# Designs tried in a protein design chat: VHH binders against von Willebrand factor A domain-containing protein 7 (VWA7). Part 11

Target 1, 194 residues: von Willebrand factor A domain-containing protein 7 (VWA7), of Bos taurus (Bovine) (q0v8j4r314to507)
Amino acid sequence: ASSLSFVLDTTGSMGEEINAAKIQARHIVEQRRGTPMEPTQYVLVPFHDPGFGPVFTTSDPDSFWQQLNEMHALGGGDEPEMCLSALELALLHTPPLSDIFVFTDASPKDAFLTNRVESLTQERRCRVTFLVTEDPSRAQGRARREVLSPLRFEPYEAVALASGGEVIFTEDQYIQDVAAIVGDSIADLVTLPL

## First folded at step 20 (VHH; from y3 with S52N)

Design z1
Fold by ESMFold2 at other seeds, fold request of step 22:
Structure z1 (fold): chain B 194 residues (1-194), chain A 120 residues (1-120)
Amino acid sequence: as target 1 above (194 residues)
Amino acid sequence: QLQLVESGGGLVQPGGSLRLSCAASGFTFSDYSMAWVRQPHGKGLEYIAYINTGGGKTYYSDSVKGRFTISRDNAKNTLYLQMNSLKPEDTAMYYCAREQTPGWYRFDYKGQGTQVTVSS
């Protein structure tokens, strides 16, 4: 009893990240269809400014793939987003002992949820991995006289650490390669005894 | 309204020290994390130091770590930057910045800044 769960930033700048999520999901679904390793549930939670959700769940890998294929980018670039709210929603709908993958290029608006989400990952025994297409050292924001701290991604690092996952920073041109490598790692993991 | 007024800049020789101050008004200073940023003439903006609301957590960029100390006095609504072992590379306009929303780690600077010039 395992899930493949995606939390997907659907802002306008996320075109390559959305494609990477589609490629990773296709790889996992096609490799496992009809085998003992097939996930029993699939969860998708989009987020974009100003909101998050709704959650989509299914037990059918073909339905999940089709829903993911219909996703398209909305909204702006690197504004802070409701990522932790979307992740909380995904955790509440993801069965225990599952992996959750988060795709974003933005830091969270809702960092006050960090401790709560950490607790949920541990309660649910879910591993959370973030794929972030942003340079954490970038200081200049989009607005006039706005400054970005490299600490802005600490909430993701805290959640990943608490859950046994990781935060991977990469660039748009490499995100599909990184997603494929992460997808191969999760495929090997779900075949191993816990 | 919200005001941040930087002071304490000036001309100093390499190896010297300066203490910058930032007087805050128009908001509850103790509710906000604060930062120092700088902009060398004709160069990009640099995020250099951070302090949380109570002063218990600080962060420094690699370029100033070990030489600069950020501090705050919440009773006086004042942010400080103690700068030691100054180098010509520290020459810049310095601004203090307030966190937009607690926990976002995104900051706004509003003041005119205070110029620091390090030269022989």
Scores: ipSAE 0.600, ipTM 0.854, lowest interface PAE 0.9, mean pLDDT 84
Fold by ESMFold2, look of step 21:
Structure z1 (fold): chain B 194 residues (1-194), chain A 120 residues (1-120)
Amino acid sequence: as target 1 above (194 residues)
Amino acid sequence: QLQLVESGGGLVQPGGSLRLSCAASGFTFSDYSMAWVRQPHGKGLEYIAYINTGGGKTYYSDSVKGRFTISRDNAKNTLYLQMNSLKPEDTAMYYCAREQTPGWYRFDYKGQGTQVTVSS
């Protein structure tokens, strides 16, 4: 059995990313409806500083679509978020041999979980793909006298590599197009992680 | 309370060298990763070098790699930047910065900075 699982950063700056997740989900669900590749389970884990979760699961693609359509941006910006905690929760609720898509505009504040999440992706044999709408080379943070290191995204790259997935950096204006392309190119939910 | 005091800047000729120092106080210096950042006059902030708590991991931007060396002396609560082969484009105000929380790779700079001016 396989799942379609989304981990969504729900900050106020994530409006484009939430919409991109809705477009990708609808495309995947319609592409696979009534076929042997139709996912048997759908998982959604939101995250936002200060927290993450709860997990939403369903076997009904229309309920999954409705849940995505009802999501609201919760405020905040590109400050660090509990992304790896949310991803860990998604991995624990996602059947093996599934794809997990992570949508975020920020680096993780819980990078100490990196090795644990890497191991979990391999144990669960799940492929994790990150769609990130933050320029990894941007140095100036939102706060006065705040500086951002390009090293801040190394945890995502490590998890993606361990799982056989990837990290895709894009700008807000392109994320919907990128999400559609990524959904098409990795729609093979039966492929085993390498 | 938390203090970062940069020093060692000055006027140098192209090809010259300087060593910047950052004296830290008001926190346990050895518990924090540190960075150097610079701001050229009329331009945006540039992240140029990083060093972890023990000194075993470093990073340099492409603009300074091979010419600058970050180091730290945890016994003296001091961060250093050795700058060699200086170019006019290295002219900037230089700041040291402390990681906000271990593992976040986000930094705050607090000091007045130290001016480096490379005359062409």
Scores: ipSAE 0.659, ipTM 0.878, lowest interface PAE 0.7, mean pLDDT 84
Fold by ESMFold2 at other seeds, fold request of step 22:
Structure z1 (fold): chain B 194 residues (1-194), chain A 120 residues (1-120)
Amino acid sequence: as target 1 above (194 residues)
Amino acid sequence: QLQLVESGGGLVQPGGSLRLSCAASGFTFSDYSMAWVRQPHGKGLEYIAYINTGGGKTYYSDSVKGRFTISRDNAKNTLYLQMNSLKPEDTAMYYCAREQTPGWYRFDYKGQGTQVTVSS
């Protein structure tokens, strides 16, 4: 029993990332259909400023693909966002031995949840992979005289490490290709529990 | 009113040392993480060093790691940057910056900066 779960930043800048999630989801669903590795549960949690959710859950892979395919960016928000709250919600609905994919271009405003989310990933034995369309070394913020630290993504790196996943930084123009490659790589490396 | 005043810049030879100071006022200095940033003339802003409220956690960019040391004296409301083994590429305007909200790792710089020039 496993789940495939997507946590999607739906701010107005996230059109390419939402499309990448659609491509990856289709790829994974098609690869696993009819096999012993086919997920029994599919979870989708959007987030945006100022909130997150609701959770969409289904046991039907075609329904999951369709729900994800109909998802659209909701409009602008501000960096940072409530990513860890959305991820916690996804973890609460995700059975063990599942992959969770997080798509965002923003650092979290709810970093105080980091230790709690790390613990949940380990209890659930869920692998969390972050696809982040941002250069972590970018120092110039959007506001005048604002500076961004590369440490702003430390919560994502901590959660990914604890879960056995990773944080992948890329650019908007490459996110769809990266998401497809990540989906293929994870499928190739998946092993049965012992 | 929040104020950050940088000082200690100047002209120095390659391989030399310099110590920058940032005097803070208008807020409770010990409640905020601080950073140093720099901007070479005509180039983009560079985040170079970080220190948390108590001084127990620090971070340095690869360009300065091993040569620069950030420190703070919460009793004097002062942030420091000790710069050793200076190189011509360290030439820039240096600013200190205060974290906007604890744990967000987003900072504001307010001062006029202090110029560091490394040349023969």
Scores: ipSAE 0.619, ipTM 0.847, lowest interface PAE 1.0, mean pLDDT 84
Fold by ESMFold2, fold request of step 22:
Parts: C-alpha cells; structure tokens; sequence
Structure z1 (fold): chain B 194 residues (1-194), chain A 120 residues (1-120)
C-alpha cells in the first residue's frame, strides 16, 4: 500500500522543479499501473513563505495529475522557507513504509523542527529524498552583504539520513533529468521488503 | 548599531602564520554565531569558517580545514581566526560576519575587512 507523496516548494523560482515533480510522478504511475505496487494514495503538500499546505490527498491518479497541473510558482526567491513544517504535515498523511520526495531551492526557516521530523520519519518508516536546486557552497546571498553557509542545508541532510533517504543537490537545468533517474530507482526500491 | 572591526592582516611569506581579530560592538556578542569569509581580488566571496555562540561547534571549508582555527572570547566580544601554513591562494580580504537569525546559517558582514597577502 504505497503512496506517492510530494512536498513542493512553490516559490517563484521553482518552475523547473515543479515540472520535474510532474515528470517523476507520471513515470512512477505509468510504470506501476495495474500492478500491486501502484500507489494507492497520492499526497501533495506545497509550501511557500510564510505558509505551507494545505494537504491534498487522493486515491485517483487522474485527480493527482490535475492538482499538479494547477500548481504554479508563487512569489518569492531562495529565502528560507517552511519546508520542515510541510514535510511534517506530509508525514502525518502518508501511509507508513512510503517514499516522500521534497523539491526545493531554499534552506529551512523552521530548522528547530529537525529532531521532530527525524523522529516522525523513523516512526512512520518513511524514506525522505530531497531534490535541492541550489549549490550548498554558494556563499553570496541575495542581499548586498549577505553570506550563506553550507550548514544551512544540514537539517535536510539529518532528516534524509534518519529516514534512509538522501539529499541530492543539482542545477535547475538538470533537475528534470535527475528527477527521472531518481524516480526509476525509487520505483525499483518500493518493491523491496524492508 | 552593529559594528564589526577586523584587524591582524598583513604581508606574510608562504608557510607563515597570522592571527586575525574581529572586535564586535552594538549587539550582545555571546548571543550570535559568527563566521569568517574572504574575498580574493577579482573573485567571489568564500565562506571559510563558522563558530556557534558557545564555541562548541565549528565548521571549516575544505580549502582551510586543518590549517585555520576559529575561536571566540565572549568576555572580550572578540572573534579570532588563527591561520597557519599560509599559501598564496589564501591572499584575500577577510571579513567577520554575524548570523542574522539563530539556526538560519545566513550571515551579514559589515566591516571594511583586513587584507591578508601571502607572497614569496
């Protein structure tokens, strides 16, 4: 009884990442259609500063496609976002032993939730994979004399490690190709017993 | 008003050592994590070292790890960078920076910096 669960950063810079999520979702759904491993539930949680949610759940892949196609990037940039709050909400609505995919270009403003989210991934036995379209070594922020630490992504790395997933850093132009490759690997892994 | 004043730079031969200082004022120094960044002439900023409020957690970029040591003295409101085994590639303007919000790992630098030049 697997779920296809997506946590999507919907800031104005996320057009390629939203498209990558659509490609990954289509590939998984079509590969598993008519098999016991077809996702029985689809979960979508958008986030955008200052908020996150609402949760969208459905058992119908066509309704899920329609919801994804209605997604569009909102205002904002690469400022910190409420990613861990959105992920917590997704974990609470995702069936156990499922994979959750997070698409973002921003570090979390809610890093105080890191330990809570780690615990939830372990309790729910959900694997969390982050697709991050940002160079963690980029030092120059958007503000004139602002500096960014690669430590800003450590909360994602901690959650991924605790859950058995990973954090993948890539460029905007390659995110769709990376998402397709990750989707192929995750589809194979979902069939393996834990 | 926040003030950060860097000092201790200069000209040094390869393999030498320098100790940079950053005097902080206009805020409660012990409440903030701090960082050192550098900018080589004509190049972008490089984030090189981090220290949390109490000094128990540090981070170094691969380019300086094992050679540089960040430290702080909260009683004197001063941040330090001990630089050993200096190389020509360490030549840059060095700035200290203060974290904007606890846990965000995003920093502001305000000072004029201190120049380090490593040359034979």
Amino acid sequence: as target 1 above (194 residues)
Amino acid sequence: QLQLVESGGGLVQPGGSLRLSCAASGFTFSDYSMAWVRQPHGKGLEYIAYINTGGGKTYYSDSVKGRFTISRDNAKNTLYLQMNSLKPEDTAMYYCAREQTPGWYRFDYKGQGTQVTVSS
Scores: ipSAE 0.623, ipTM 0.853, lowest interface PAE 1.0, mean pLDDT 84
Fold by ESMFold2, fold request of step 22:
Structure z1 (fold): chain B 194 residues (1-194), chain A 120 residues (1-120)
Amino acid sequence: as target 1 above (194 residues)
Amino acid sequence: QLQLVESGGGLVQPGGSLRLSCAASGFTFSDYSMAWVRQPHGKGLEYIAYINTGGGKTYYSDSVKGRFTISRDNAKNTLYLQMNSLKPEDTAMYYCAREQTPGWYRFDYKGQGTQVTVSS
């Protein structure tokens, strides 16, 4: 089965990212309507430090929309999050040959999982695209005398590359437009073998 | 107690060279990736160089790539920055920084820094 799978950071001001996921899902469903690639399953895995999950899976688009509508930002900041753990869980519950979209504003604190997640994307033949609402070049952290490296997002880039996807950095105010474009572009660029 | 002591700064002419040192104590130096950062007077911090625990992986910002070399001596608990072909734009306070947690690429700097001034 073809799946539409979302891994959503529920930290802080993630309302725009949740809305972007809804817009992207709508565009993908409309683009694939009446084709073999129309999604027949939906997967949602939230994460917020210190935890991730639970996974939500349904074959009913209305149930999926309802679950998305009930998502709420849980507070927090730009501290590292359990993104790769949530993505691993999503990969284990996503049918093969599917697209997975990750929405976050934070680098991963579980980077030790990078090789494991890369392998899973290849075993499952799933494409992973990250939409990151953060400037990778920002050097000043929130804590006094804290410095942020642009290398902090290398785990996402490695996973995206291994899976045939990409990492897109943007701002909160543009995330909904970017998500719509990414949804259309990925649908145009990928033909999954049956 | 984490301690990082920078040294080796000074006044040099454009095109000159300096070698900065960072003496580390209060932690197992070889277990941590390290970075150099700088702050020009009245400007924000700039992340300029990175080296992993064994020295096999390095990174440089575009502003210093090809001119600066980061290195470490784990036996001496010392981080180095060789700065060649110095420009007036390299004038700044330089700090060494230690990664907070392996793989996070988030760093803390603790020292007073060492001033580098490039002027004719």
Scores: ipSAE 0.616, ipTM 0.852, lowest interface PAE 1.0, mean pLDDT 84
Fold by ESMFold2, fold request of step 22:
Structure z1 (fold): chain B 194 residues (1-194), chain A 120 residues (1-120)
Amino acid sequence: as target 1 above (194 residues)
Amino acid sequence: QLQLVESGGGLVQPGGSLRLSCAASGFTFSDYSMAWVRQPHGKGLEYIAYINTGGGKTYYSDSVKGRFTISRDNAKNTLYLQMNSLKPEDTAMYYCAREQTPGWYRFDYKGQGTQVTVSS
C-alpha cells in the first residue's frame, strides 16, 4: 500500500520548497508508473503558524497535482511551526511501508510530540525524510537579543532516525536539486527487488 | 522579569583559564535550560554551550568542545563556564542566555556580558 506523502511548511519563504515537492512527486510517479511500487495513495498536509492541516488524501494523481499547484507560500518567516503536529496527521493517514517527505525552513514549536511521533513512525513502518532550508549553525535570531541553537532541529533528527530516514539541510537555491536527487535515489532503491 | 548578570571575565594569557559566572533572578532558574553565547568585537554572535535544567545534557560548539565546560548550581541560581586552554580567538564579550520555551532551543540574553581578552 505504497503512498506518496508530503508535509509542507507553507510559510512565506517556502515557495522553493513547494516547487521542490512538485518536482519530487513528478519524478517518483513517473519512475514508478506501471510497476508494483507505483503510489496508490497521495497524502498532503500543509502547516503554517498558528495551525496545520487539513489533510488532503486521494488515489488520483491528477487531483494531487491540482492540490499541489494551488498551494502557495503564505506570510511569515523562520518562526517555529507546528511541524510535528502536521507530521502526526500525515502518519495517521499514510499506509504502512510508505515514505513521507517533510519540507520546512523552521524548527518545531511542538517538540513535546517528538516521542509520540517517533513511536508512530515505527508502528506505521513509515520512513520520514526532512528537507530543511536553513543553516542549523545560524545563531542570530530575528528578535533583538535572540540566539538560536543548532539543537532546535534535534526533534527532526530524532524522528528521522527512529523511522530510518534522514534530515537534509540545504539552501533555498538548492532545494529543488536536492529533492530531485533524494527522489531518484529512493525510487531506484525501492523499485529493485531484494 | 528575567535578569542575568555575567561576571568573571578578564585579561588572560594564551593557554590560561577563566571561570565565568551568571547570576540569575526573576524566574525559577531550575525550570530553564541555559546557554553561553559570545560576540567578538565587530563580529556576529556565536552559540557556544548549552545545559539542560538538571545538568544531565550538555552541548558544545566545535570551536570550544574539549576546552570549555558548562555547569550549573540550581541551589545558587548560577550558571558557570569553565574555560581552559584559552586562545586569542576566544576574545569576546560573553553572555548567558535562557531558553524562551522548553524544547524550542531559542534563547534570550539580557545582561551586559563579561569581557574575556586573550592576549596573543
Scores: ipSAE 0.591, ipTM 0.845, lowest interface PAE 1.1, mean pLDDT 84

Design z1
Fold by ESMFold2 at other seeds, fold request of step 22:
Structure z1 (fold): chain B 194 residues (1-194), chain A 120 residues (1-120)
Amino acid sequence: as target 1 above (194 residues)
Amino acid sequence: QLQLVESGGGLVQPGGSLRLSCAASGFTFSDYSMAWVRQPHGKGLEYIAYINTGGGKTYYSDSVKGRFTISRDNAKNTLYLQMNSLKPEDTAMYYCAREQTPGWYRFDYKGQGTQVTVSS
């Protein structure tokens, strides 16, 4: 069994990332419809400070598309978010041997969950790929006298490594193209019986 | 009143050393990770060093690694930066910064800074 599982940062700056998730989902669904590799489940977990969830799960690609189309960016910016909490929830609801895609422009505020989430990716045998629209070396924050450490994304790198996935840093204007390339990689997967 | 006061800057020749201090008050210093940042005149801000609450984890940018050492004395509420083998490109205003929330790796600096000038 396989799933398309998305963890989506829904802050006001995430419009391009939400569209990238829609494009990736549509491409994978249409390419694999009616084949053994068709996803059997779709999982969506939004997050936005101060909260995350709820999880949305369906076996119907049209229901998933409808839910995703009703998503919209909320206010805010590149503040730390509850990304790892949302990812934990996604992992608990995603079938084994699935891919999970995380779309965000922000570092996590819940980094204390890093070891727990690493363990979950290995227990569930899920590959986690982060698509991050931010320059990790940017030192100047948006607030006056705010400083950003490149270490702020270390939790995502740890989770990706443990799961066999990766962290991809890109810009807002390229995220849709990057998501298509990543989606093509998942389309090459071979699903084997357990 | 949350305060961070940098000191120890000055004029030094290339190859020299300086030790910067950051005196902290108005918060529980030992509960916060700390960083040093610098800004050369007319240039962008550079994140250069980090130390966690207990001192067991440190980070250095490539530009200073091997030459600078960050340390802290939680009993004195003081952060330090030992700068050795100083180069003209180390000339900048130096600031200490406090982590906003544990584990966020996002920092605020509030002081006036301390000027370091490396020149013959």
Scores: ipSAE 0.562, ipTM 0.837, lowest interface PAE 1.2, mean pLDDT 84
Fold by ESMFold2 at other seeds, look of step 20:
Structure z1 (fold): chain B 194 residues (1-194), chain A 120 residues (1-120)
Amino acid sequence: as target 1 above (194 residues)
Amino acid sequence: QLQLVESGGGLVQPGGSLRLSCAASGFTFSDYSMAWVRQPHGKGLEYIAYINTGGGKTYYSDSVKGRFTISRDNAKNTLYLQMNSLKPEDTAMYYCAREQTPGWYRFDYKGQGTQVTVSS
């Protein structure tokens, strides 16, 4: 009784990430057909500024595809987002021994949840993999005289490590290919170049 | 009146040392993580060092690791950068920066900076 669970950043330019989630879902379902890891349900939690959710859960893959197709980018800046809150909600609705995939271009503003989310991934035995379309070494923020630390992604790395997953940094034009590779070889994750 | 004032820059030869200071005022210095950033003339901004509120956690970019040391004196509201084994590539305007919100790892710099020039 495993789930395919997606936590999706729906800020302004996330159309390619939504398509990557669709591609990954198809690869995972096909490769797991007839095995104990075949998904029996699907979970989707969007997030954006100012909020996150609602959670969408279904056992019907066609309903899941339809929900993904209806998602569109919402307005919002490149500021930190409520990613860990959305991930916590997804963990609460995801059965044990499931994979959760997080698609985002932004660091979290709710990093105070990091330890709680780490514990929840271990309690539920869920593996969390982040696909991040941002260069962690980018120092210049959008605001004047704003500086970004590569440490801003440490919460994602801590959660991924605690769960047995990984944080993968990539670019918008590669995320669909990266998502397909991750979906085909979940146990053998590798860091891809930025 | 949040202020960050950098000082201690200058002209040095390759292999030399400098110690930069950043005097903070207008906020409770000990409550904020701090960073050093630099910008060579006409080039992009580089994040080079970080220190948390108590000084127990630090980070350095690969370009300065092993040569630079960030430190702070919370009693004096002062951030420091000890720069050793300086190279011409270290030539830049140096700024100190304060974290915007705890845990965001996003920083603002406000001072005029202090120029470091490394040349023969």
Scores: ipSAE 0.675, ipTM 0.874, lowest interface PAE 0.8, mean pLDDT 84

